# Designs tried in a protein design chat: VH-VL binders against ADP-ribosylation factor GTPase-activating protein AGD1 (AGD1). Part 18

Target 1, 225 residues: ADP-ribosylation factor GTPase-activating protein AGD1 (AGD1), of Arabidopsis thaliana (Mouse-ear cress) (q9fit8r1to225)
Amino acid sequence: MHFAKLDDSPMFRQQMQSMEESAELLRLRCLRFYKGCRKYTEGLGEGYDADIGFVNALESFGGGHNDPVCVAFGGPVMTKFTIALREIGTYKEVLRSQVEHMLSDRLLQFVNGDVHEVKEARKRFDKATITYDQAREKYLSLRKSTRLDVAATIEEDLHSARTTFEQARFHLVSALSNAESKKRFEFLEAVSGTMDAHLRFFKQGYELLHQMEPFINQVLAYAHQ

## First folded at step 20 (VH-VL)

Design r142 (from r134 with heavy chain S55T)
Fold by ESMFold2, last read:
Structure r142 (fold): chain C 225 residues (1-225), chain A 122 residues (1-122), chain B 112 residues (1-112)
Amino acid sequence: as target 1 above (225 residues)
Amino acid sequence: QVQLVQSGAEVKKPGASVKVSCKASGYKFTNYYMHWVRQAPGQGLEWMGYINPDTGDTNYHQNFKDRVTMTRDTSISTAYMELSRLRSDDTAVYYCARVPWYYDSHGWFDPWGQGTTVTVSS
Amino acid sequence: DIVMSQSPSSLSASVGDRVTITCKSSQSVLFSYNNKNYLAWYQQKPGKSPKLLIYWASTRESGVPDRFSGSGSGTDFTLTISSLQPEDFATYYCQQYYNYWTFGQGTKLEIK
């Protein structure tokens, strides 16, 4: 939620606290999502290793240029299959890298960076508020009989404390707005980019295997003799 | 001494406008929010709105939003409240009141002006 | 708007009596950040402007006699006059300044 009303008030303070609580809840969800993403990318990496192992086994099964198995499958067709399967493995490794970079890294930045900045800005704001309230209390207590030099010092401290307070307040607003922007825009983009990476992966895989269809039919025709 | 001195009583006809002044003395006019509160005869107190004398920013109660204008002249430390399209039920005493908490609209009222009686009669 | 309800609406009492006036808000006026109740009490005599008695629910304004005290928190507040004096016969208002500014309907304190 974007700040539409920036005047300091009890309602404004409660809106800031509500946004901080929302950011912390989102941080916990992002941490769970990050753990899921990490497990997924580890699985893709292990899947890539398994793809290579499968291809190696298939190559060994069809070994030798006069090997009976190689001749039975038409030799060159087997090498077409193993080349295609290795290419699919490389597409999977690219997908793993894209998911890690596009999504996992952004989730970690939010958890460790953006929410931390909110917490630091809150601490600075609370300190500035205490100083400002103390200065305002002293200013409230001024009487006509107050010595001019004491009154001037109180007024100088008041103006300084207000400047620091307003700077800290707008810094906290900025940190909260940044976290809200991540909530609304950056994560949507990251998830959408991850979906697009999956689309490209399956499209490339489909196109490669579709090119294998004549060779598949050739082998099936031979096997049905 | 901190004082708020308001303009004198007014008698108006329905449909007219009234502009009440509130002259502040004894403090820095732009350091404190100014509020306006009215009281109909025999009735309680009704908040109308406020002005920040430093910026001129205003906030009006919904019941008055389209009829009230609050302004100020910082050179003479004076706040103004103008209420237009007067009705007989606008007959009331109108008060200005200061929030004595530095640069904060949210506070108690001290002092109050002496009040300005506005009578709307047909 | 936060509605402020006072009770009683009127009260008859004698000099020397202890009187209490209650004020209830429709929503809490306690600001959790600073732990302050945004509530004030005013005294108004006929033909005069209101005079501040108490702010922050329990803080007496300078010059207000010790017999006036405020108590309560959240939604329930009380103004107490411990030993009623002749000059205390007036109308009393509570007011919240937490979210906008609203007043109780008043409590008229009359001589018995």
Scores: ipSAE 0.568, ipTM 0.807, lowest interface PAE 1.5, mean pLDDT 89
Fold by OpenDDE, last read:
Structure r142 (fold): chain C 225 residues (1-225), chain A 122 residues (1-122), chain B 112 residues (1-112)
Amino acid sequence: as target 1 above (225 residues)
Amino acid sequence: QVQLVQSGAEVKKPGASVKVSCKASGYKFTNYYMHWVRQAPGQGLEWMGYINPDTGDTNYHQNFKDRVTMTRDTSISTAYMELSRLRSDDTAVYYCARVPWYYDSHGWFDPWGQGTTVTVSS
Amino acid sequence: DIVMSQSPSSLSASVGDRVTITCKSSQSVLFSYNNKNYLAWYQQKPGKSPKLLIYWASTRESGVPDRFSGSGSGTDFTLTISSLQPEDFATYYCQQYYNYWTFGQGTKLEIK
C-alpha cells in the first residue's frame, strides 16, 4: 500500500487528492495511447489484407507452375516467395493480436476499470464525508439540557456515520493503491511484452526470407546476364 | 466538568520502564482521542502519540514507536502510556490531553492533564 | 513534519501593552475542504499544564478573555493580546494539527 499510515488527517486527504489527480492525468495519457494503438492494430489488419492481396496478384501473374511466365521468373523461387509472404502475413496477424491483448486491452482496463473505480470510490467518500460532518455537527450542538434519549440517538447516528465514512475512506485508499500498483508494473509488462512481440515478428520474417537468399541471388545473377 | 487526572511523579533508572495513567471524567471516554505530550525541563512540547479509547487503535510518533505503548481501560475511563528503555533524556513532564473534536483524530488539545513528572537518573 | 516557528522567542512588556506573537508553519495548515486553519494557541504558566486559548487559528475557547485573539491563514499566524494583564505573563505555544501534531518552540512573555 502506498500509505504508511492511514490516519485521517487533512494532509492525508490532500495526498489522496494528489494521487487522484495523478491518476486522472494518467487516464488521459492512456486514452491517447489507446487511440494510437487502435490505429496501429487497424493498420496491421489492413496491411495483412494488402499483403494477401499482393500475394494473390503475384500468383495470378505467375499463372501456375507450368505457366511459361512463371518458369521465366524462376517458378520454384516465386512459389517459395509467395508461400513465405503468406506466412509472414500470419505473423503480422499474430502481432496485431498481441498488441491488442497485451497493450490496448490493458490500457482500456486501466481507464474503465481501475481509474473508474477510483472515481466511484471518491463519490462515495464525498457523500459519506458530508453525512459524517452533519452528524458531527448535530452531536456538537447537544446541550446539557438535551433529553438523554435524543442525545443517545444523535450519538448513535454519529457513530454510524463515522463507520460509513471510514469504510468509504479505506475503499478509496484501496482503489488508489491499486491504480498506483498498475502504474508501476502493469504498463511495464505491457510495453515490454509488446517490444518482444515486435522482435519476434521481425525475427521470424527475417529468418524465413533469409532461407530464400541463395535462390534470390541465383535469380538475380541470371537476370543480369 | 471535564477533567484528566494523571498518576503521581515517577523516579526511574535508565533501562527501566514507566507507566503513567490518565483518568478521564466528566465526558464519555470513548468519544475522544487521548493524546500524550511530554515536555523536558525548560524545553518545548513534544507530541508522542494517541490512542482511540473506543477501538484501542494507536498512532505513535516515529521517535517513540519502538518504546511507547498506549493502552486504555474503558471500564474505568483510564488511559495508560508506558515508555520502556528509559534514558536520561526521557526526563520530562508527561501530559495526557483530550482531542475535543468528536470522532476526529486531528484537533486541538483540551483539556490537559496536570502532568506527571518522570525523572530518569542513575 | 511540519515545523512551527515562533517569533520572538521571548519578549518583555508592561501591563496594558499590546503584544503580538507570530507563528509560521513550514507548510500551509489550511485545509481546502473546510477552509479551516488547523492551528491552535496555548498558554502555559510555570509549573502548570498548557491551556487552550485559540483553535482553528481564530476561534477563542470558552472562558478565554476577549483581549486574546488569533489571526492568520495558511502559513502565517498571529496571537494578539490587546491589553496585557498581570496574569498573562506566561509562555505561549502555537500548534498545528494539520499533519500530526507539532508545536512552536514557545514565546516567553515576561514583565518589563
Scores: ipSAE 0.631, ipTM 0.827, lowest interface PAE 0.9, mean pLDDT 93
Fold by OpenDDE, last read:
Structure r142 (fold): chain C 225 residues (1-225), chain A 122 residues (1-122), chain B 112 residues (1-112)
Amino acid sequence: as target 1 above (225 residues)
Amino acid sequence: QVQLVQSGAEVKKPGASVKVSCKASGYKFTNYYMHWVRQAPGQGLEWMGYINPDTGDTNYHQNFKDRVTMTRDTSISTAYMELSRLRSDDTAVYYCARVPWYYDSHGWFDPWGQGTTVTVSS
Amino acid sequence: DIVMSQSPSSLSASVGDRVTITCKSSQSVLFSYNNKNYLAWYQQKPGKSPKLLIYWASTRESGVPDRFSGSGSGTDFTLTISSLQPEDFATYYCQQYYNYWTFGQGTKLEIK
């Protein structure tokens, strides 16, 4: 299959190289960002564990008891608080999962999938280019005295090499186009989604704790008597 | 001897179409792209597009893509260029010229046809 | 589009003179892959088709007299006629084929 729409001009080849270089730079940035994301999600997990530890400690102190002594120093409010904190912990886990899925996995896919495909396509293209160049040289070296069967074979080889070259070129261009498209949209979506996930996390936590505000005020008022 | 022989002069009205032929001889027709270039009176050279006679694939300059059609008949080693919706500023000498395909898609023109004069007038 | 600019647009010279025509491209036409300049020179006489003189900026086409030479790289190119002959009076065009095909405006060489 010939790709008439993909003119193999020197300028176009230079543009492809520039795009590949840009893709490589982006790959490196993605890897660094990915590492940061992994540390962040790990921290969220550790934070969750710490939160649960705190909840357990508070529950042990008074939040999980219904004896008169515990009631006297605010046990019921502590229980409400521990319940709320456990729920918030659930929100934190959701946030962690969302960051992994919306951001970390996408970054990794870009690096190991899209950019990797570009590199593989480049290798194939380079190989095909060499073969095509060699076939061309042989063709150009033909003399009038060359046997017809030999000349025919050389010409056929040239056509075959060209076809392979064009196919390889097409694949490289396609891979580059795909990577470029993802650069524009994938990361924007990933980052915006991550922002939204954080907003939701804090909103849910705030709303949950806000419901406790009357109880907090009540206890504070009592304590100041 | 390698030779490109074009069809004769044409006189057309605005809005009409013109089809110029270019017959190749002395070489394998399918081993070279056929390009078309025009030259208005007293002006420079303007590339219009090319066709791959082997595959039939074409590439047109943006200024002509909506009005030009390049075709070929390999059985008689002839390339055709049709320009539609002619205007007065289309008055020019139109040339065919070959470029080898086994090089890059981009190369120099050699040889050229003798040219076809197309005059567009009311 | 790569714009080709020739200088001068016209010049008068005598037989035996050394003539130099300059062509500048709006961007480099040097391809790093093969280190070739995608630049050609053509000669056109009145009422005739253009004739190839030079390709790859400096390679003379077969049959072209030795007095014609091309030089330059990147964006600046020159066509030189070492000793002008009567048959050399014509219009000369530079052409880039690095990105599509564009021509200079031409240089008309007239007899003084």
Scores: ipSAE 0.582, ipTM 0.801, lowest interface PAE 0.9, mean pLDDT 92
Fold by ESMFold2, last read:
Structure r142 (fold): chain C 225 residues (1-225), chain A 122 residues (1-122), chain B 112 residues (1-112)
Amino acid sequence: as target 1 above (225 residues)
Amino acid sequence: QVQLVQSGAEVKKPGASVKVSCKASGYKFTNYYMHWVRQAPGQGLEWMGYINPDTGDTNYHQNFKDRVTMTRDTSISTAYMELSRLRSDDTAVYYCARVPWYYDSHGWFDPWGQGTTVTVSS
Amino acid sequence: DIVMSQSPSSLSASVGDRVTITCKSSQSVLFSYNNKNYLAWYQQKPGKSPKLLIYWASTRESGVPDRFSGSGSGTDFTLTISSLQPEDFATYYCQQYYNYWTFGQGTKLEIK
């Protein structure tokens, strides 16, 4: 949510506290989501490794020895098939990488960066509030009989404390607004991007196999005659 | 010693504007927020808004936002409230009041001005 | 806005009586951060501006007689005049300054 006025009121401070609590709850959900993403990308990586192992085994069967059957499998026909299978495997690795960087990295930045900044901004704000309250009390206690050097110091401290307080308030509001924007927009973008990455993965795989279809049919027809 | 002295009573016709002044003395005018509150005859108190005399920043109650303007002249330690497009139900005593805490819009009111009676008749 | 409801609307009492005026807010005016109730009481005599009696629900303003006291927390507040004096004839208002500024409808105290 956005702040229309920065007046320091109980309602304003309650809004900040509510946003801080919301950010912490979202941090916990982001950690769970991150663990799910890591599990998924590990599975894709294992699948990629398995794809490479399958293709290596097929290559060895077709060309791993001077056996006449193995020579037939190592010919130009099997090379096209092996190359296509490797390419499908690389599409899987691209998908794994995209999910990792597009979603996992953003989730971790929110947890370790954005929510941490909110907590640090809160600490600075609380410290600045105490200092400012103390400076205001001293100012309100001034009498016309107060020594001029003491009064000048109190007024200088007051102005400095006010500036620090207003700066700390702005920084906390800014950190909260940033976290809220990521809650509303950035995670939607990241999830939508992973869906698009999946679309491209399957589209690339389909197009590759579709190009291979006449070749596959020719080989099957030859093998069955 | 802290004192808020307001301008005198006014009689206005519907549709006119009124501008009430509030002269502050006995304290540093720019260090304390000034509020405006009105009281219709026989009725309670209604908050209208405030001004920061240092910056000129204002905050108006939604009921008055389109018709009220609060200003100040720091050279004479005076705050102003102008209410336009007056209606008969704007007949009230209008008060200025200070928040007695350094540079804070939020708080209770002490002191109050003596009040300015605005009568909107006919 | 936070609605402030005072009870009673009017009250007749004799000099020396103990008088109690209540004020109820539609939501809590206690701010947990500083543990303060954002509630003030004012006295208004006919033809005069309001005069501050109590702030922070229970803190008496300087120069206010100690027969005036404030109590309560959260949503329920009480102004007590322990021994009513002739000069206490007035209308009394509670005010919250927790979220914006709203006033109770007033309690008119008449000396009988």
Scores: ipSAE 0.508, ipTM 0.750, lowest interface PAE 1.8, mean pLDDT 87

